VH-VL binders against p53630. Designs and how they scored, part 29

Target 1, 237 residues: p53630
Amino acid sequence: MNSKSQQQEQQPIVFVTGTDTDVGKTFVSTLLVHKWKAAYWKPVQTGIESDQGDSETLKNFKIAASTWQPPIFTPTYALQKPLSPLQAMEYEPNVDIRLLDFVVPEEWSAENPLVVEGAGGVCVPITRKLEITTDLIKHLIETSGHPVYVVVVARSGLGTLNHTLLTWNHLCDNGLRSHLFGVILNGEPNEGNVQALKKFGVNIMAQVAQCTTAHDQDMELHELPSVESLMTQQDVE
Key: E = the ipSAE of ESMFold2; O = the ipSAE of OpenDDE; V2 = 0.75 times the mean of E and O plus 0.25 times the DockQ between their complexes.

## First folded at step 10 (VH-VL; framework fv_guselkumab)

Design g1 (at its last look DockQ between E and O 0.42; V2 from the best seeds 0.00; counts 0 for: pae E 4.0 > 2)
Fold by OpenDDE, look of step 10:
Structure g1 (fold): chain C 237 residues (1-237), chain A 122 residues (1-122), chain B 111 residues (1-111)
Amino acid sequence: as target 1 above (237 residues)
Amino acid sequence: EVQLVQSGAEVKKPGESLKISCKGSGYSFTSYWIGWVRQMPGKGLEWMGIIYPGDDDTRYSPSFQGQVTISADKSISTAYLQWSSLKASDTAMYYCARLGKYGWDDWLFDYWGQGTLVTVSS
Amino acid sequence: QSVLTQPPSVSGAPGQRVTISCTGSSSNIGAGYDVHWYQQLPGTAPKLLIYGNSNRPSGVPDRFSGSKSGTSASLAITGLQSEDEADYYCQSYDSSLSGSVFGGGTKLTVL
């Protein structure tokens, strides 16, 4: 008996980025990891001097209805300061992040999707050469040998329209339109913003809320699209 | 081939302790949840709990919480169900079963042991 | 009784079609959780029959089918055969109980 989630010959890599820091990327990544029975990798972790890191957060996140034990891979870089990777490196002179250093973990069996969580937003500088998250996404597209897709996490409430559209358009303008799964809005439901974004051609995947009960989380997971459905939609477009 | 082999039938008296076993083979034992299901004589199936041998994460049915202990020894690919003090009402067939990997809410039991009959009588 | 409700028994003649219902609630089937079905032949351990509402494991004949709608699920058996005489259980996840739930089981008799 084969799991439906494991029936695809080549599993995708799904890069989770956001419009900003603290928009709920880790939370959304966790939901997607459990929804898709995916592995998890955050290539760059900052702020380890003050927090446990997103990988640990994901690991410790309990979803009642989920029996999935996600493989979690070690960040390629872990920096001390809770800053952008570029800024954090100023405090660690011996660290020089290069895009070439980001190789999909060998431990990934590729039997299930890989969720990759980015640091901050799409324009966050990652390297001393001022390469940004978008460049990391492109790097994975070019080197991983797997289909790579992007999910944008944004706030649901006031002010999100500008940031979401800027992020969306940035990705489109950088040749990633065909790689965009969509946007997940995190926060109190806001149908007005959803409709507004859709009018601009933004694909809204879901609305989720971080401060929900376990039951609500289960419902959110249920409402999230399957990775297969998203891939199918991409093929049709 | 995936197999779950359970320990043999047990005849016990009330108050006695018991630990029955379920040995998995043919798959990565630490990569799948394994659960226990009770079936009292002539009755239906009752989920008792599950354990993930990879990290010993254990979940119990509310009805069985505190009534039994589920454990695993991954070094020998074996899961256990134990009672500290048996009751006559514990008389039943006990099945171990592996949880399959299907969907985000997969609680399907795709492979089952042959069952262990536990008889508790004075 | 059981969280999922099944008829205690159903019967049919060889070649006939029989259906076994499984009625849940908003906290399990109605919440969108998948339903699985198990066949338990007399004196044997349960066997997975249907998973994910309507999927058949390898080796299960296509005369077995499952469906789900609303708060209920159904197992249909066409071309009933004598070897189909068994107990059948539906199973799902219940959010209120945070765990697996079984139906009460249905005894299928082939007349």
Scores: ipSAE 0.304, ipTM 0.737, lowest interface PAE 2.0, mean pLDDT 92
Fold by ESMFold2, look of step 10:
Structure g1 (fold): chain C 237 residues (1-237), chain A 122 residues (1-122), chain B 111 residues (1-111)
Amino acid sequence: as target 1 above (237 residues)
Amino acid sequence: EVQLVQSGAEVKKPGESLKISCKGSGYSFTSYWIGWVRQMPGKGLEWMGIIYPGDDDTRYSPSFQGQVTISADKSISTAYLQWSSLKASDTAMYYCARLGKYGWDDWLFDYWGQGTLVTVSS
Amino acid sequence: QSVLTQPPSVSGAPGQRVTISCTGSSSNIGAGYDVHWYQQLPGTAPKLLIYGNSNRPSGVPDRFSGSKSGTSASLAITGLQSEDEADYYCQSYDSSLSGSVFGGGTKLTVL
C-alpha cells in the first residue's frame, strides 16, 4: 500500500542543512521532495537582489520519474544581499529576524512530509542575538508539534571528512543525535570517504550528484530511502 | 464525477492540420497532469506525452517528439493534441487521460476520456 | 517491440483463475517502478484496474489482484466471469525513455 492509504500518522518535518554553502542542499532537497511527495519551505532566503532563490530553483528542476508538484511555501524572510542572514540584515535595518517568527506554514496540510531547507551550514548566524541554524532546528523541534528530523548535505570529495565530522559531531553534541537521519554526499562517488565516515559512526544515507542525464537522476531518486524507513531506523536507534 | 470529454471523430486528408480537444470537469484542472495515448487500429496503447496545465510543463515520448504539439487552455479546462500535417499513419484512436494522485503514485492514469477517432485517408 | 512483454492472449472457463504476466527490464519494473494495470472492454476506453502493483481503486472487485517481483508483474483474476473478456495492459515508468511504457496487451477470452 502507499503511505497515504495506511495509518494516518503525524507527518514529519525534515530539515536539510549542510556542511557549507554550495554543497547541494537545494538539489538534495529537490530529490527528497519528489521521493517523499513532500512540501517545501525555505524559511530564510538571502541574495534576492540577483537571484530568484532556492524555492524557484526547486520548482523548475525537473525529475522525469516524478510527476509530483510540491506545495512551495513563501520564505518567512527574504533578504537582498547574498550574505548570511545576520550580515544581510545590516543592509535592511528594519528587518529583525526572530526565531519565534519561524512558524510552520499554516497552509501545510500535514498530509505529506515537509522539507525545510536551511541557509548555509549548521553554524550560520540568523538573528542579531547570534542564534544559528542549529537553534532554528531546535526551535522547530520545540514548537512545531511534529516530529523533526535532520539531513546533512556534504561534498563527496576533498575535505569532506573534516567538514562532515565537524557538522555531525556538532549536531550530536547539541542533543540532535536522535533527530539525525544521516548524511547525503553530493558529488563524484568516493567509496574511500564513505567508508571512513562510516568508521566514525556517521550514517551515510546516500550518494548523489547533480547529473545532466535524466536516467541517472531517476536512479538517484529511487535509491534514496523512504521517509518511513528512516523514521523506523531512528525509532530503533 | 471526474470527467474527460473529448472532441468528436475526425476524417481528414494527408497534409491537413488538426487539433483535437479534451475537456476536464469535476476536479481542479490545473492541479493534475493530462496525457495523450494513441491506439492504432487493432493495436495496443502508446503514450504520446503529458502536460501540467498549471505551468504548461510538457513532456513527450521520444516516438512523438516533434510529431505533435500538446497544449492546454486552463481558462476553459481543455487540453489539446495537434498535428501541423497529418499522415495516413496517424489514423488511430486518441485518448486523453489524467495522471492521478490516487494512492500518490507517479505516472498513474486514473481517468480516461472516451477517445477521438482520427481517420486520415486520401 | 513493446518494452513490457505480455502474452498476446490467455483464456479460461467461468469460475477459474487466470494470470496475465508483464515482463520488463532493469530500466522499468526491475528498477523498482510501480506497475499499473488497465482493462479495456470491447469498444470502450481503458479503465484503471490496479495501481501501485497491487492496489484496487474503489469499485474494482477483489477477485482482481496484482503483484510484482524482480522484473515482472502479474495480474490475477479469480472467479472468472464472462464480463471479464477484455484487453488488459500493464504500464510502468521507464528511465531509459524518461516516460511511460505500456505492455503490448493481453486479450482475455472467457470460454
Scores: ipSAE 0.397, ipTM 0.770, lowest interface PAE 4.0, mean pLDDT 90
ESMFold2 (binder alone), look of step 10: mean pLDDT 93; pTM 0.948

Design g2 (at its last look DockQ between E and O 0.35; V2 from the best seeds 0.00; counts 0 for: pae O 6.4 > 2)
Fold by OpenDDE, look of step 10:
Structure g2 (fold): chain C 237 residues (1-237), chain A 121 residues (1-121), chain B 111 residues (1-111)
Amino acid sequence: as target 1 above (237 residues)
Amino acid sequence: EVQLVQSGAEVKKPGESLKISCKGSGYSFTSYWIGWVRQMPGKGLEWMGIIYPGDDDTRYSPSFQGQVTISADKSISTAYLQWSSLKASDTAMYYCARLGYKWDDWLFDYWGQGTLVTVSS
Amino acid sequence: QSVLTQPPSVSGAPGQRVTISCTGSSSNIGAGYDVHWYQQLPGTAPKLLIYGNSNRPSGVPDRFSGSKSGTSASLAITGLQSEDEADYYCQSYDSSLSGSVFGGGTKLTVL
């Protein structure tokens, strides 16, 4: 009898945000979903007129080492234009995104973690009231009844320091410090930036790269911290 | 209670085809991988392949790729292992086993009772 | 030849401690993949004994313990009992093979 599934009663929700668009949030989310045997939910999807959507991307992403078949939940909102949710809504006047609309999918059994992928960065407006991704995170903290944590995806290379620190500090300043798991740097390894960020108190969870071989991806996936270890670290702080 | 029940022993001749079965019960059959493991007489365990009945995703060990076919019928919660042409060297005990959770565990948490396949002239 | 190497046999007297080693490589145990152990009693199907290097499923006595270090894993059995006579297999994932790998198995004889 396998007791692994019975070890934790309250599974976490892990919100994956980024320093910007196209930093690799979907890729990192995919890795985390497979690493943690998590479900996946992107509450707001934009650009469906030209893109299959991140949910589909995640669904189709194959990891040789993984036998996980992630539950993928439908976005609460899917907008046509590849813009921020606020801007995309300008083209869909009948759509009015509200924070209250974001309810954790009931299909989520809570037997495994839920990875929630945000749209863009932390300051991306998602409602006509100019509420931002940070507000969505707070909403989930307040309403989900589950532990909620945040992972920040950033580029690994030149220019990432400023964006990463701004994002990190923004989250901290908004009372989310205790909810921050850390930063995953996506791109070619850059130890200089890693060390620099650490000096500023940023927890670097891992360095990953999208363009690695299947073998390298497997290794990177394996090197990612377990959700349990991350939660334990949070309890100590 | 999770159970895997395999089909009965088979006695075949070389060149014959064979399909053995493994029926799962007590759990969501489409939510877990099912694997096949060979054990030749007096030998160790050999992983052959796995299938996810939910979408029929199938993966083979390199040693068994092209040698056997793994399939599933989710409507009756049954996985299959089949040969198009048996060889004497296929004589072995064949186990089906459920793959548990964890992406990298490849944990076989429940096993069938085994199906003995004897191939002789 | 099995990817994971086990001694073909070990023996011990009742009450003694025995260990079964499982030696892998950088593509499996050394890569950090978990090791699982199975017990196969004579004439029966394998049974999960240890999972995740050191975890015991329900019903497995605490006499059985697992550990992993480097490229190797070990199964320890304390207070050896006659009922422990069986074949034991280690198992892991191998990235080079993209699949599960078993040890060659160890026959444990209780003297």
Scores: ipSAE 0.021, ipTM 0.608, lowest interface PAE 6.4, mean pLDDT 90
Fold by ESMFold2, look of step 10:
Structure g2 (fold): chain C 237 residues (1-237), chain A 121 residues (1-121), chain B 111 residues (1-111)
Amino acid sequence: as target 1 above (237 residues)
Amino acid sequence: EVQLVQSGAEVKKPGESLKISCKGSGYSFTSYWIGWVRQMPGKGLEWMGIIYPGDDDTRYSPSFQGQVTISADKSISTAYLQWSSLKASDTAMYYCARLGYKWDDWLFDYWGQGTLVTVSS
Amino acid sequence: QSVLTQPPSVSGAPGQRVTISCTGSSSNIGAGYDVHWYQQLPGTAPKLLIYGNSNRPSGVPDRFSGSKSGTSASLAITGLQSEDEADYYCQSYDSSLSGSVFGGGTKLTVL
């Protein structure tokens, strides 16, 4: 039938995190979902009192070159206030987020990759025990039974060197270096920042920006690496 | 067996409205795009638009935007192509086709038998 | 609006090889988008013949083959038979039009 290469190993989970809130994690997740023909899951969504959430944003973002219709899974937790999950629970005292509750959706067929989008950045507190996004990533590594990788989304502009290096080094210091696919810079291209980050040993996967034309969006999608290429890069260490 | 069955030939006058249909069977109708393709007499194939019946996401070719309406009724597994006011230049064969093979974008894998639309006085 | 160029006709005798070209541009085939081929027998609807440049659906004889290079694609038919007499269309995605484009079609005549 289809002779395009698909590795015979288990399909991966790819966790999309960021250097900060509002760095473009949902836009990047959308591109990756369409590039990889992946499913999507945002395990914890906050701010639903004023926003339909990132799953709806991803569903409604259409890319002309792609006719992929991603499976989109319901968040395990959805909280009202636009705060960290920990703080939002103060306004919903009957909600008690536990890491054990984050089980990959049973509806995921595992015929395709799963893109998992985190809330905020890597140190955002999720549980009343002060467990953070990094602990959620480790939990998925330990419990999912699938290979788990991490993509970091960062701004392309001013301040990104500091925030990206802090995030990258935090993940490496937490034993996640072998899980890191790399960084995607979001925003107007900035070659100086790209080269500086590369000198520090940060793997820059891509530079993207939200564009007004379908042609530019198609080109950004085309230029993203395949998940197979990224997995091969990790194997050759 | 995947099948797309279109409504029968139509003979119309300029200015009349028309809605032609394409009924899908043998597959999950809401899980695949359906597209419409025009073939004018003695001419080649032209893509008009596609619709995803699962959420009614509809995309039109620039040449057909505003000239036709594509819709679907998922309760009866049927897609539609309609004109509010036909022109003589709309005389053509109209095909519906499914976008298949979920790993390949823009691939028309199954086609309806066609609906001939004739517009004259 | 044919943005993919095909010869209007080709012909061959039974048993011969014929090739049908499909020439695009940097916004479609040249951008790396896949090429699909459709066969339209006289008086019938088109049917899928080749997908993803070179893949053959079940039931299509192996004497049909496809290839792609640069901004062009090619359909080859070997061992030509009278039932191969049809119109053949190439198709690709075009990023400038944000949609599908078909070639103008090639009428194959078997002598």
Scores: ipSAE 0.410, ipTM 0.769, lowest interface PAE 3.6, mean pLDDT 90
ESMFold2 (binder alone), look of step 10: mean pLDDT 94; pTM 0.956

Design g3 (at its last look DockQ between E and O 0.69; V2 from the best seeds 0.71)
Fold by OpenDDE, look of step 10:
Structure g3 (fold): chain C 237 residues (1-237), chain A 120 residues (1-120), chain B 111 residues (1-111)
Amino acid sequence: as target 1 above (237 residues)
Amino acid sequence: EVQLVQSGAEVKKPGESLKISCKGSGYSFTSYWIGWVRQMPGKGLEWMGIIYPGDDDTRYSPSFQGQVTISADKSISTAYLQWSSLKASDTAMYYCARLGRWDDWLFDYWGQGTLVTVSS
Amino acid sequence: QSVLTQPPSVSGAPGQRVTISCTGSSSNIGAGYDVHWYQQLPGTAPKLLIYGNSNRPSGVPDRFSGSKSGTSASLAITGLQSEDEADYYCQSYDSSLSGSVFGGGTKLTVL
């Protein structure tokens, strides 16, 4: 166990969502998992007919500065089609995803944080009842018995303001304001967008980018805030 | 109790090949990195490389990349360090060490060392 | 020559306080990577002494302490004892080398 994690009596669950698909949720989750020495769980995986899945991607992602070997838990649901869970289920009539199905893995010792990666954005439908990612977050808050926080992954570049603010406000309007750690912007640094988002009250946690060099990747890892610092900030607010 | 037991001292000639071993016990061998550290006579510690026996992920120090080969046999909880052709300058104490999970790149348990002497 | 710089030797009398410095750079300690310390008694393998800048594993006396600031780390030994005579090594990660780096080691002599 990481010494820093041992200092916390109750380890948090951090839900990583995004403004859209392909915004870099898996990448950011990987960085957070290594930064926080966390376990990883993606409750719903789609598109297994065409790709290896995000769990495998995370598992195979090597960070030179990190010797952490993250516990990776099996998705509760793995669907064939690379679609939203709702749409993917249309091709699998025997699959009926329910929020109650999502139970924190028993294998999680709770000695380290748990990073939970969502599918797509906050409004992605997960169940046939049209429950969305936001509902899954609420479910975990209600049932896990652990502090649950949310990280929003967004693109850093042009067009991100609208999507980020819509996502942020959506989460706030759904009573999750006190659970929001912040936003991680993924892409080329864009200070203008950072400042603009901050003016709207959005907490920008970090700017990251997929790096081509191990050195740059290592540096980005260290620029991420600690989970302890984020939790402390939440207590003050 | 976690233990790393290394193979015995070696006396070799230049040009000879050598493979030394480090056997781990008292822990899940495939769940921890194991590394090699060189200490030349009267000198300091030098990290050589590490291997994760769980998937054979191997990382080398730039100084030792291509100079040695690190491997592991998880069926017998043993890590190896080998040379294809020894040099006199390879004379040193070689330690295997486990990387702990408390922090990154933390060598929490060490073997007793294997003395390798290479001389004509 | 070592990426992390340590004084080659330090000395102290029994009961005294001694400190061993470990100076790095912006690519290792200064980059925020943790520093670990190892004790190597004469003729023995290194032993973990301090990890994560300031944490003591079980069995290590509290008279051993570690700290880090800026690009440097320090090991402090209070109440110096004869049994503390050993070589001490700091260790960290260096991003420029993409690997672990050790200090040159410090020989502590108890007078």
Scores: ipSAE 0.846, ipTM 0.926, lowest interface PAE 0.6, mean pLDDT 94
Fold by ESMFold2, look of step 10:
Structure g3 (fold): chain C 237 residues (1-237), chain A 120 residues (1-120), chain B 111 residues (1-111)
Amino acid sequence: as target 1 above (237 residues)
Amino acid sequence: EVQLVQSGAEVKKPGESLKISCKGSGYSFTSYWIGWVRQMPGKGLEWMGIIYPGDDDTRYSPSFQGQVTISADKSISTAYLQWSSLKASDTAMYYCARLGRWDDWLFDYWGQGTLVTVSS
Amino acid sequence: QSVLTQPPSVSGAPGQRVTISCTGSSSNIGAGYDVHWYQQLPGTAPKLLIYGNSNRPSGVPDRFSGSKSGTSASLAITGLQSEDEADYYCQSYDSSLSGSVFGGGTKLTVL
């Protein structure tokens, strides 16, 4: 009931974005994929000249409590330089990223949620028309035929109030409030920051500790909410 | 019809090596974890480890880490449990079992068992 | 000593109701991990009986039911029949061992 799709319920797409590069989007995406028994897609990957990519990182991440083996779909675009997609295209002029190219993978059976991991933060430029991550989210809302929700990953520590509020308010100002599941804080717990963000009306959906042992990661997985409970929360709000 | 068929009973001496097998059929072998479970004479069930034949991801119970080797040959849909040096305390029934896809750690189908007897 | 504690034996007359307890800890059942149950008839391999705390696979009669509360789970058998005579095992994931744990097993005798 809570862990498997039902044939009568359409499965969501959950877009994972962040307040910045390196805030832990891939780690959080991995936890969500295992918690929700989801498939995974990174639509645009940059930096492949020096990095195996986030799909391989997620594939290799062990979570002992989970025996789920996620379907992992190939990126629509993979670029060499570790820059925003727009800037990386300067070094690969034969590549011209267009939003219409981002079609949910046909291989996705839609029996389970799809976790989609964005590049960088919500304003990261993707196309030569200066379309940003927020525009990609809107594109998926318009074209996928599935419910689309957004999770924001942010640091738990110093500086997060500013970065999280800017990201949250940007998404709300772009008409995406009804699509926001909330913010996941990544790193050492900081109750002061949590309470401050809550006072501003930011929904903190989970706190994950920055940990490296399999046991600690099992405990982090247990803390995360189910996708069903998050969808119920959005219906009420 | 999902079936797991194990190799036949073995009688061995301490110090000998042994490799027993579990052949899966009626499903996509590379898409499901296979686990091994020990049952000592007159005792209960003990989980030993699991393997995902799709990529050979292998996880062992702490009690069995370094004591056995779990492997798979996906070309013939077969999982293996192997000892490099048997002890008398390895005398037991050994079951293979498949894990279900949608429920974590669910052993949904079981092999018939392989009796291993180790005595001098 | 198993990580999950079951009574070593339970008995009942035909038609009677019996229950088999499975007591764990905060690292397994108490952490919210699902409990699965297996039946092992004499001389045979284990067979899945109940999964995900309370779900019956196809072919398992509705007189078998499972439940979970707190750190414990329970298997109930109503309308007891002679063919129910078997060993019964509960099982859960345990975070301290990073893997599966079984109960010690309960021998059900039908009088």
Scores: ipSAE 0.592, ipTM 0.824, lowest interface PAE 1.7, mean pLDDT 91
ESMFold2 (binder alone), look of step 10: mean pLDDT 94; pTM 0.954

